# VHH binders against RNA ligase 1 (RLIG1): the designs that were tried, part 10

Target 1, 325 residues: RNA ligase 1 (RLIG1), of Homo sapiens (Human) (q8n999)
Amino acid sequence: MKRLGSVQRKMPCVFVTEVKEEPSSKREHQPFKVLATETVSHKALDADIYSAIPTEKVDGTCCYVTTYKDQPYLWARLDRKPNKQAEKRFKNFLHSKENPKEFFWNVEEDFKPAPECWIPAKETEQINGNPVPDENGHIPGWVPVEKNNKQYCWHSSVVNYEFEIALVLKHHPDDSGLLEISAVPLSDLLEQTLELIGTNINGNPYGLGSKKHPLHLLIPHGAFQIRNLPSLKHNDLVSWFEDCKEGKIEGIVWHCSDGCLIKVHRHHLGLCWPIPDTYMNSRPVIINMNLNKCDSAFDIKCLFNHFLKIDNQKFVRLKDIIFDV

## First folded at step 1 (VHH)

Design s07 (framework vhh_7b18_3)
Fold by ESMFold2-Fast, scan of step 1:
Structure s07 (fold): chain B 325 residues (1-325), chain A 124 residues (1-124)
Amino acid sequence: as target 1 above (325 residues)
Amino acid sequence: QVQLVETGGGLVQPGGSLRLSCAASGFTVSSYDMGWARQVPGKGLEWVSYIYSGGSTEYQDSVKGRFTISRDNAKSTVYLQMNSLKPEDTAVYYCAKDSEYYGSGSWDEGFDYWGQGTQVTVSS
């Protein structure tokens, strides 16, 4: 009995990492590069990493489903950032190669006020009632994805609160080589974390849709289990990421029995991401909306209505799904 | 502080023209992708046009050939020239700046700043 995708904390690397004073090759505003050593971290060993379930690390933005205004609701991850002055102080501190945890934050002065209805990520450390910034100088949290909020228009496109459904991508239950897009009750996703992917997320690494006809999808964390993972050694993982078809992914997230999440990213191993031929686009996809209501219940430009018009169709690749809007 | 202020909306007859302006402050316009989106009353927000930091442009199919996006870097202003307007173009038009903040997952996640909007009504 294992818990998948329910931990909202920052994921530590499976290997002991070292920090180098170079621009990060990851799509983060980080003044340094983080690389994995050959040594498995104590946190990974303590979490029983060898018994953990390895899953694909999906390149998107993190979402959470929990109750808001007495109904299941989608929440977007929103990390509070320091202001420009505090960011420069932090950068200068990191350039001296001191431990980020030893940096003195004045949270009231260094951070803008939290957005209305923002909640901190579960188990965030607090000092004198204030959330403590993480290793990156950010305070992780969640904000509800409300209708007509322009900032979260892509998040809003994958939920319908009137029908209480979300647009979800997962593997087909009867065929591990087939992907499925379906409408899933939001109630089935309660207390689960998910990854939002698509056209306007992280530079569209999976090639979904276009700026004219954007396509976004939710993937529950842990939905894509890795079957043929090699031994947990630095050089074996490098070879697997480069040579194995299943290894054409951003990274790995291990789901441990205690609920702890451990990760490795291609960039930790000195490898490139994004890549042109991802494992996600190596599989066909079937549309199975499982909705009994007629399409006139949705706006003609609504993403759910577009999928209803192609319901039961099979596509060779995710990137082949296009709408003639 | 980043601010976007739209002007130039109004009432026009079908076949008419309008030029929308977006005055930007608090960032360098040429360094970011900028766009225009519109919201029809009772319907969702829809993308209209996009201008990349490198100067290339994209348009929604329904406005292609009729609308032109441009910018003046010296004036920190983005424009939307709307020609051959149709009743279907009636909407509130919003100027938007592409995201620069990690925290929603990446710095390039959608638009992070929006103007307050300007109303365009195409009616006789």
Scores: ipSAE 0.000, ipTM 0.254, lowest interface PAE 12.5, mean pLDDT 79

Design s08 (framework vhh_7b18_3)
Fold by ESMFold2-Fast, scan of step 1:
Structure s08 (fold): chain B 325 residues (1-325), chain A 126 residues (1-126)
Amino acid sequence: as target 1 above (325 residues)
Amino acid sequence: QVQLVETGGGLVQPGGSLRLSCAASGFTFSSYAMGWARQVPGKGLEWVSYISSGGDTEYQDSVKGRFTISRDNAKSTVYLQMNSLKPEDTAVYYCAREGSYDDYGWDTYGSAFDIWGQGTQVTVSS
C-alpha cells in the first residue's frame, strides 16, 4: 500500500523518565505521573542533542501537506489505537518487561477499522499487507482533510483548496519580535509537517477565538526557534520554564541533525500546562493576507473572510483577535 | 467498532422540546469530552454545546439558556435537552467525541473530533 510522510513516532523525552503513582496534572483521573529524572537519555546523547536546534513545542495536533488528487492537500495525523482488550494485553506484556516488538498483534481483531482514505505513515512496517504497530502499540497514519470530512472540520477551516491556500502563523520575516498571520500557498508547504492550534484543539491552551467564532491556525514545525536556551540540566530548564518569558511554553522539541526529534514537556518537570500567560500571547501579531477583498468566494462563516476584514491590523497579542469589530 | 449513534430527533412545533441521546461504544466514554454540532441546510457545520470529562459545560450564544448538555457515564451516553425550540434550530444534529491524552501520559497526534455520529434530523415547524 502507499505510505505518506516520514514522521517520528512519539518523540522520546530528553531525560530518562520514571512513573510516580500520584494523580496526573495532565489528565483528569489518571492515577500516575510520568516525570523526568536528572539523567539525559541515551537516545538524546546518541542523537547529538547538544548540537540540536531547540524549538517551541506548540500544543496542537499534527498535520502534513502533500499531493492528493494531483493538488497540494492538507492531511491530519490519525494514529490507529488498539481496542480496550488488546490494550490491556499489551500493557500486561510490557509490565512483564518484554520487548514491545515481540508482542503478537492480530491487527484485524485488535484495532478499530481504518477510516476511509487513511494511509499509514512512511516509516510504518508491514507484514502480509498489514501495518505493524509501533513501540507504543499505535499505527501512525494520515487522513486527507476533505471539506465533507466532518471528523476534521476544524482542520478544513484553515485551508481553501479552490485558491490553494492555508492560514499560517509564523514570525514576521523582517521583525523577529512580531508574529504574522497570512494566507500561504499550499504549494509552499509541500512535504512539511505543521501543528494545528486553536479554539477546538486540546482545550484551547492559547485562548484563541470563541465557540461562537472559532479560530484555528497552522504553525509549521520548527517555526519558533529558541535562541537562548539554558544548559541541558533538569534544574536549569525548570528555572527557565518558571522564570523566563520565553519559557512560558508547553515544552521544547529538539531537531537533531539525523532527523530525530526529542522533547521535554512542562509536565515531565512537575510544572503545570496549560498556563494563563503563554509566550505565544506575549508577542504582537499583524494580519497580512495579501488577498483580494472580494468576499463572494468566501462564506460569512469562512475563516479567510473574517481575516480579510481585519487585514493589515496589528493586535497586541494573538488572543485579542476578534472578528465582530 | 468505535461509534456514536444519535436518537431523539423529529418534528416539533415552535416552543416545543426534544431530548437527543448519543450512545457511545468501543471506547472508555468517561475519559473523553463530548460535544454536539448541527448543520443547517445550505450552511456550514455549527458547534452547539460541549461537556468535558469532568462535567464542565459550554454553549453557543444562540442556544444558551434553552439547551442543556449532560452525560451518563454508566450508560456511555451524552444528551442534549432542547427547550423553547425555534424554526432556526432546524438542522441535522451530530454527536462528536473530542480528543484525549493517551494512557502513557504522552500527547497524541490527531486527537481532535476523531469520531462523529451519523446525525439526527430536528425540524421545528408549525
Scores: ipSAE 0.000, ipTM 0.325, lowest interface PAE 11.6, mean pLDDT 80

Design s09 (framework vhh_7b18_3)
Fold by ESMFold2-Fast, scan of step 1:
Parts: C-alpha cells; structure tokens; sequence
Structure s09 (fold): chain B 325 residues (1-325), chain A 122 residues (1-122)
C-alpha cells in the first residue's frame, strides 16, 4: 500500500473532542479523559475524510525505515520533551488569564540536547535550525536502532542488518483472512512507518510470547485495511467496535488522499482497551520466511533463527506461537 | 486570529443573577466544544461548565442547578446564565475553546478570553 501516508506526527481525532475530569487510572495517573463528541472535526472534513482509506490502529510503538550509513535502517520513535521548568512555564501559559497570549520555546534551554543521530519527524517546522515543538510541547523524531544499544533491544530483535531484513506481520497476499509472518527486505520498507508490537511493548495487548521467550513483530502502518466500516457516526462506530469482530481493535486510522492521517481510539468513544479477544488473534497465521537456508548465519538465540525452525507452520492464532527454548 | 471576548460580569448581591457572554471569532465556532472556568481569589483555576459541539452540557457539582451554559452557533457566542449566586462564586470567569485532540493529562483548552470579574457581596 504505497499510496498510504507515513505516521510522522500526532494524528488529530476524527471527531471534535471534549475533556472530562476523571479519576486517574493506576497506569496513567491522568486527571482528564479525552472523549469524542458526535461532531466530525473540521480537520477531518478539510482532509476529505469520507474518501479516506480506513485502517486498523495497531497498539505498539512507532518505527520508521529510512537510510542510515548508506543502508536501509530501522529507526525508533523518540519524542523530545521539555524540562520541568519549561513544562511548568508552558502549563502556566495555557492556564493564564491574559490575552493575547504569546508563548515562545527556547529549544536550547527548554530541552535536553538531541540524542546522537536523532532526526526530527518529516515536515517538522524549523526556526533557525531548531525544530518547533508541537501543540503538546513535544518534538517528534527518530533515533537509529543500533544492534549494541540495549535501550532498543526489542526493536533490534526484529531486524538483521547483515541480511537487510525485518520480521514483519501482514496479511497473506492471496488470503485476507490469513496473517503471514515473513522476513521482508528493509529496502521494501524504505520511507514507511511501522508499529512494533509484542511481549515488552505497551503491556503486550496482543498476548505475544512470554517474558522467558519474548516475541516482537513489525506491522507496516496501513497493512490492515478495514473493509466493512459503518457510516462515520459516533453511535455507529461505538456499535461496530462493540459488536463486530473486525471492530475488536484499538482504533481506526484514516489515510486521506492529501497524505493527512486522522484517528479515533476506543478510549475516545468511552470504550475499553486493551481487550481479551482482539481481531488480531481471531485469524490464523502462517510462517513464511522466504529466506534462503543459511542456518550458520544466525545466532541460535536470534528471533529469525527461531522462526526459521517453525517455517511453513500454521497457527490457529498469533498468540499460539511458541518456541521450544 | 482566534479571539474570545467575555462580557456581562459585575457586582451582584447574594441570591442575584448574571448572564455572561463570550463572543468568538477567527474559527468555525460550531466545530468546537466551549467551556467556562473561573479563578477564585486564593484558589487555583477551576472548571465551571462545558458545552459540546453537539449541544450536550456538563457542570461542576457546586454550580449544578444554578448555572446554565448555552450556545448560539449563528452568533458564534457561548453564554453562562448564573442564578442564585453565592459569595463563593466570586471569581474571574474565563471563556475557553476546546482542543481538537490531545493526550490525557495535558491542558484541554487552546485559547482563552481575557476574563470578566464577577463579585457577589452585599
């Protein structure tokens, strides 16, 4: 799906949102919940939402494939956040009683220096060579996933730079009801964004692997298109998320013709996530590594080596994939 | 340029009524939820009421039954009708525009009015 936009920045909600003061959850400790109204947002209307391609919003952490040191490379999302003093100044500005309000970031003082080799998200505004923080006060960007960096060990487990491949979950090309796990050339993923999912990502919403035998996978954004989406009405979407098997997903990302991305999360509609019976785990999965046999080329503990041992096997659901040791 | 201009504040006796108005400009008013917040002397900012783009309303418990929020999309104006006013309602009242989308825990409004003083005393 070469016509689909990449997830470079924060996506606005398809509906106009509202804020309610709610008790903070054990995980979030947030004083507010963001809920969707029944009104489609003007950003969505401006982006021609009714002609957009709806896709599953996968619950993971965002990754990007672009060149690094003259080769296709995996990059992990890293958003730069302001220091506590700058965050307090920003919050005081937002709560201030005076108008007109003007707020200026001093990026060099307000933010820690960028990590080595960090790049800003595409189309991030620049002022005097400094990226401009977004509406949340964050600067979205990417860092290269280097093999020896233990901070990105789960990211690095799904790529092999020597063979220039990534471990990818997608629909089988001949059967939309069948999932496929394969080794995909990194060159085929250039300029695409992907979601890293698995055991140690976001509390493992898809139930993959275990702490003793962790399992992580990359899903290209837009890989799971929604075929049977109801009309774009609040109540129709609530019913679809609750009652339809295809609706047992975190949310929807609409890919608009102008390249804009618009979203809705189950949480925006007052619905729960994660859920026990995800649509991801309602489909069988086949292992099809499409890789020449070179068993001596991989460490026996490498995730690619584990998948090669179960190559051509079919599992009833994604969460049923287990490794011997 | 987004502008929110509050009017209607003033001095009133306990048990009295005031109607606040907020004239909005520089955006498509009907696409946004709107709210009123107040800053009570000696306390921080507290939310009073919301009105959603679809017309649904929410109220802080202390004002429920006494205050009514409404909107006129043709006039790009949001109102706060305040009845049975108490000395503890004394505050600067701010009109605010809701954000399109944001993360939980961040500020829910992106633009604020200049504020209008409401004083309830004998």
Amino acid sequence: as target 1 above (325 residues)
Amino acid sequence: QVQLVETGGGLVQPGGSLRLSCAASGFTFSDYYMGWARQVPGKGLEWVSYIYSGGSTEYQDSVKGRFTISRDNAKSTVYLQMNSLKPEDTAVYYCARGKYDFTWGSEPFDYWGQGTQVTVSS
Scores: ipSAE 0.000, ipTM 0.126, lowest interface PAE 18.3, mean pLDDT 81

Design s10 (framework vhh_7b18_3)
Fold by ESMFold2-Fast, scan of step 1:
Structure s10 (fold): chain B 325 residues (1-325), chain A 123 residues (1-123)
Amino acid sequence: as target 1 above (325 residues)
Amino acid sequence: QVQLVETGGGLVQPGGSLRLSCAASGFTFSSYWMGWARQVPGKGLEWVSYIYSGGSTEYQDSVKGRFTISRDNAKSTVYLQMNSLKPEDTAVYYCAKVETRYEGSDWYTFDYWGQGTQVTVSS
């Protein structure tokens, strides 16, 4: 079976983590939190973390651009999960005296059939040509974002396959303090991974759009580099996340020279997410659609058409973008 | 590939001592909780002890004061020092890696176990 794209499932924490027991009255099982210690992890040190490029960890859903039906195409990440009975069997096995390595998945029985055109992620282990669930019992993969599939309507709202463009949010090339929303050729995004954010993604942590006028955007992974990050010390990062305006983000992803990705999430540091005022949604933004042809083919209800009506406008904050149609 | 290899089990007289060792490979040992659990014939699984990545420890009430869990991150090894052994400590002892999920209310799970080592307390 063909494997597509890189879905690095295990992005290790930059610090050595530990599980802290949190008492829970009247719960069947004791909940635990994963917290960062003050010690930088061996994986981070081995990856040369001190030379890595820190970027904002964007709270969205993962996407990938690669060829499909002889054109550049958007793919949505879809992890196949076991059914409730298989999940109970797996959880009971993990709490039993049996070796978890001996847990036997019957993929055909334990999982629903793969969605149409689903392709397992490149890193997915295969036994006899069949994808194997990972340590969490999930099988990561990709689904093409097709116009008529209502399950991916938010994904499809940020692409136009006729004009081969995507709606992208990034730093302005001439002003790192300014965000830019533009129509980017899908060919320029080939073999890149992105986060889809917006109104109907992960509870709208960035406060974009409204239910009547939903707004979704694609952000290329690594697009928001962090300048002026403090020293890689637990307390210095906690202070930065709490006190610095640029620290009002979900977390940090370090891009290492060997291609390894290392992370820290606010939750690792005992901090909350989502938060009411993120750095992202308070940023100034300019609309620069950069379209080279007549756009009369766009549906009046299409997100691209709405952005064309506000082309060249500058908004004080990303969250202030509104459509009156 | 994650591997856990236990050694140190055997036959010991009541009141005696044994030290179990678990050599770990295939993961960043220092980043994970490690634990020991035991299977007593005819009983369900009993967790015995946990050691946090930072070195803090927890014990089942029946072994407190008698057993000591420790770790050597340089050797990627976890230990269980068992003192004042009783016949009821007779069991297969398993070394286990504790997997944590990244979500503020997630429950811990064991993701890998060793093959087990038999401890028999009898004269």
Scores: ipSAE 0.000, ipTM 0.127, lowest interface PAE 17.3, mean pLDDT 79

Design s11 (framework vhh_7b18_3)
Fold by ESMFold2-Fast, scan of step 1:
Structure s11 (fold): chain B 325 residues (1-325), chain A 122 residues (1-122)
Amino acid sequence: as target 1 above (325 residues)
Amino acid sequence: QVQLVETGGGLVQPGGSLRLSCAASGFTFSSYDMGWARQVPGKGLEWVSYISSGGSTEYQDSVKGRFTISRDNAKSTVYLQMNSLKPEDTAVYYCATTIEYDSSGRYEYQHWGQGTQVTVSS
């Protein structure tokens, strides 16, 4: 089966984790909380965590840009999961034998059929050309974001395939304290992964837009580097997340020199997320659309058209962007 | 698992009325925000109205005063009452909701119904 872009199957926690019996409010059937201990994990040490580049963990949904039908295209991440019977069988096997690689899946019976045009992630193991589940029992993959697919309408709101552009949020190239929203050629994003954020994604943790005027944006993974991170100690990170403006984020992703990604989430540290007044939505932002053409194909309600009307404007805070129609 | 089924569309004369219904299943309906969006032939998706889990409503300016969104949590159904219909209201109308994190922990996406056609023609 054809394989596309890297989807890291498991981004390990920077600390050794433990399970406590208090139920998670986020998941209906999760009876336990997973919390970080004070011990840095061996996986983090092996990945040379102390030389890694820390970036903001953005709370969105994962996307990927690669070629589809001979043009640059946006893809949404979709992991195929086993049915409940197969999941129970897998968990019972792990309890008795502890090696997930020895478990045998009947993918045709254990999983729902693949969505139309779904392609497995590049690192997905294949047996006789057929994708097999990873150590978590999932088959990671991608679905093209087609304009007519209403399930991905918010994904499609941030791309225009006729002009081959995407609506992107990142740091201004000359000022790391300033955010920039621009229309970026999809060709410039080829083979990159991004987070989609906004009004209708993950309960709108960044408070962007409104239901009447939804606002969604793509953020390239690793775009928001953390400059003032304290030493890698449990208590120091807790204090930083609680007391520092830069720490008003979901978590941290460390980008290691070998390509490995290591994370910590506020939940691992016993802290809440989402929170009011995130670091991201309080930063100044400039609109630099860099579009030379006024295309009559742009709908008046289209996000690109709304941003063109405020092109070259600077806002004191990202959250102050409103569309007055 | 999440399923949304729209009914109530049809052909109506300008100035007429239609009531759309959306029957939901596969999730705890009372805990979710629900909304209606429409697709005009040849144009992009346009959000029409929302109703929160708490009952607060929001309308697009072009339909305000003419359309009313409501919900019945006991029947797991959201409604759109459309009055004083105009030819410009001709579209496929979709019911939608947001699904919070699934069991793998990070995915969230909008679930949409199949849509129901509303045609306003003299």
Scores: ipSAE 0.000, ipTM 0.126, lowest interface PAE 16.8, mean pLDDT 79

## First folded at step 4 (VHH)

Design j02 (from h05 with S27F D31S S56K D103T E107K; framework vhh_8h63_2)
Fold by ESMFold2-Fast, scan of step 4:
Structure j02 (fold): chain B 325 residues (1-325), chain A 122 residues (1-122)
Amino acid sequence: as target 1 above (325 residues)
Amino acid sequence: ELQLVESGGGLVQAGGSLTVSCAASGFTFSSYAMGWSRQAPGKERELVAGIYSGGKTYYADTVKGRFTISRDNAKNTLYLQMNSLKPEDTAMYYCATRPYDSTWLSKAYDYWGQGTQVTVSG
């Protein structure tokens, strides 16, 4: 299987953006909208965007698989943010017309200490072993998803560290029109980033599960390639997102040959998200667990055990997966 | 087309000196903050020196007093003068610049150079 770039850092927009004084459609409270212009950004052109591989931008929360205690392990995204005083200082600097503009972070004073076992995102700039904040004033990183941490209970529901497996949604290897849910060895996911989706993530845009029977899944970044994307023009992308079945997605992530990742979100184009009829739910899904002898080793309430009970079943759409237990 | 080309690396004895250079093209060099980062085998990339468009400089504690960063805006060239070199200075040295739309001094940099190898024996 072809592996695409890992989502370690912030992705710039494919278009030059502008700020308009209107309420944002984003979940976050914003006093204004950030909208794409018709001009392709210099970052995208420098990354050879026209040769890049476009993939579905999945609406979830970012995860990473790397070693922890000599085992392949799931990590949850945690970006360190400055304290209120440092954030005000940074914002005042950004709005200052004084020249020369000069700003320095004091990471020890401006940020809380790193959480236990936190690691910085790959290629994070360091000064004397200390990670430096990015252009947003954040320090991107990862924390291990430990079984007893209630903050990451939905993350931990999609892994089993005893069997070193993860619950993964991807396209079927022999049929791009068919989705597959499988138990995948965590070792097969080493150094990859994934999107966690489901019932309790970002308001459940894909309609998975219920509060009684929550369902969460991991999707490797780049797993859903877009084959027939229109020309990279603002109006052509708007038409594709609105009128094409394949365009019923949150956005696009382009994977460039140099490893750079470039994005566009429906909100950048003035379009709505979430939407009721997603492309993800337009495809049938088959359950293929490959775990026939492990049933008795799983807790009855474990998500892997529920999927074993429906192993080899085919569903018309992802949201039709129902557990009777 | 933005391009950064490092040169001047090589093998040098401990206690010696070396200057690495970075030739920049495809952007208005004088308007951007520039820096030097290094990466030794098996280690994270470290920002060792930075210089704002106005000439203000930053140095990592590991190199402060030994390294000098400078820029020649007329030649679109960035320099790192390295004195009193130690075996632990052995690394690939990368020229870096800030994003196109940034005019501020920042310790975070984008990397577009291929690097130049500096090896300190002894």
Scores: ipSAE 0.000, ipTM 0.099, lowest interface PAE 24.5, mean pLDDT 82

Design j03 (from h05 with S56R D103K E107S; framework vhh_8h63_2)
Fold by ESMFold2-Fast, scan of step 4:
Structure j03 (fold): chain B 325 residues (1-325), chain A 122 residues (1-122)
Amino acid sequence: as target 1 above (325 residues)
Amino acid sequence: ELQLVESGGGLVQAGGSLTVSCAASGSTFSDYAMGWSRQAPGKERELVAGIYSGGRTYYADTVKGRFTISRDNAKNTLYLQMNSLKPEDTAMYYCATRPYDSKWLSSAYDYWGQGTQVTVSG
């Protein structure tokens, strides 16, 4: 089977970007805006962007499925960042516009030790056995989502390791206008990356659940392909995001034939996100748990048990899914 | 609108060399991914070589090591240097570009020129 590219590293913007010293509309009110110019980036052109598959950029937090302790397992993205002193040194270097070859990371001194069981993102460059920070000064990687770790409680709510299943949102196979929530074997997700969305992720842009009844879901990267994308021109994309129903999304991720992933975010185009009427909430959703290996609702705890109680129900919108305990 | 005109084809003996060129006029050449495709009588067109705007190149296995694609953005010209030519290289050679508005299910390249004939005799 052909798989769309996994999100192992940070994705470059499809356009050459510029920084303007104006307040950002992004979360936490950054003092600058990163805006797309009208020029397509060299990285996008080299990746043959015009033949790429465009997909919805889902606003969540990145996850990865790979083997841990001899079973398929969910991993959460954890990028290692330099300490305050190393960060100041790096920013001072960037500001002075010194030759890049004159800056050296001392990973052992500049970064805290890697967390237990942390693995670097695939294709991370290594020097003397140590992963090299990327152009942002970060070292991307993954940590396993263990059920008793409170830091990853929302991640762990969407998996059951005893039955090796994950709670997944995707298109219904027989109806592209219908969304489906199902239990998917973790083995079917091996080596794929996914976006965790929901109540406690990134301010809940999709309006899922409530604080009393939190709801989180996994969406495989590339699951929502864009069929009616206009030409790759700045103004045409702005009009599409503003005027088309399918354009009511955070951004676009292009999956290129060479495996490269290229993005554009609404904020790059001077547009707002989050928005009240997302394309995600414009479609009905059916619950199809398809649990052939578990016949009892009491064998599955937490979120899976709640979905079993509403199995085979259809909702007008994703945000209309409510659990009355 | 970008217009493409191929030239430089002709008759060449096996083992010889030939350079075909493609002159672009109209829109900005440097923004386009460009390529060369060929079609022999009774065969489907095949992409022989490609060069992206950023300079990355692609070659079909049939020509790898013998052909070199290059571009001169200042002259709005695309080149294909063909060395060690074989009778099997006989074909009409077309300059190709991707339109800015290409769709993910569309052919990778559009052919805008009339082509230039390359005939290799043995």
Scores: ipSAE 0.000, ipTM 0.113, lowest interface PAE 21.2, mean pLDDT 80

Design j04 (from h05 with S56K Y100W D103T W104Y E107S; framework vhh_8h63_2)
Fold by ESMFold2-Fast, scan of step 4:
Structure j04 (fold): chain B 325 residues (1-325), chain A 122 residues (1-122)
Amino acid sequence: as target 1 above (325 residues)
Amino acid sequence: ELQLVESGGGLVQAGGSLTVSCAASGSTFSDYAMGWSRQAPGKERELVAGIYSGGKTYYADTVKGRFTISRDNAKNTLYLQMNSLKPEDTAMYYCATRPWDSTYLSSAYDYWGQGTQVTVSG
């Protein structure tokens, strides 16, 4: 299934969570940990979690492909956040028993103006023409990834609008133990959400590229289905994340039949992330660009040109892909 | 927690009036902020009106002065009275709720139904 659930909202944890206040010896460490209990959440049960499709939670930043200026286009997720005073007011409302039962956002006062060409996420509510903040007090939205916008230079490195292609990582269709990097028509990705990963995203958890030769890739949400998931029990999942090769991932996202997304993160189970030996880097990768007609004079100084030079090569793992030019 | 069922939609001429209703089942209806959202084909969902537990109301600029939201806590029912209807009001109308007494509080509205279709001709 190519069209899986929306990432526009906060994904609830599959288990009922609790906040543990533990003393921190380091200022940078949070005094609170959000931990999963052994009880499956009512939201997960209501969403029919036992019939859901479990997928790898990829550690990146969210993207969306939809039409812009009559062309298939990449959009980057940009959530508008309240200013410090409004955030404090909101958190006081959530945590204080003496806070008013009703909370009101003044979006024009509480938030900075929207960036140019920003649009609110499709399911975002509006009051008096202003979008309503979500459960986290954020207003989810999207900005088009334009070539001249330096803020999205890593996003723009994985698309070519002249050829209408994107640089995508997925499973090889004929070999479940093999990853494939290919140029995919942007039209094939219309109305899909994807995760951007790589050198300059979230501290590079997958070890891709280098500062001199940055490497970024798009992964369609749900592309990496989990085949050997144990029973949905706290201890069974902990053992799976620790001992199973397939469990060397950030977490799990369950895609439910109603479109609901439910998650568990390694941190919910008291486990570490990032980790040195990820499942993503446990598999070989083949380069299959599928750009047969334009390759002889492909003079793009970007990632597509570099991948064309290594087309049809197989690497032992994703992090072994390096460019010397 | 709370189950919602919308009704009262239909076909109406431009300039006409229509009332849609939302019947709630379960306890604690009076503790919820309630709202009406609408979505036309190919358009984003828009929150058009809301009412809080204390009776305070708000309206989108597109409907202000024409629509009136109200609630009857004794009947566990939410209403939207729509006057001076325009063709642009044609949409599926959804009843929405916002809990604030839960440990997992949300300031966003949840919709819980298939909605009721309002079509304005002219």
Scores: ipSAE 0.000, ipTM 0.130, lowest interface PAE 21.7, mean pLDDT 79

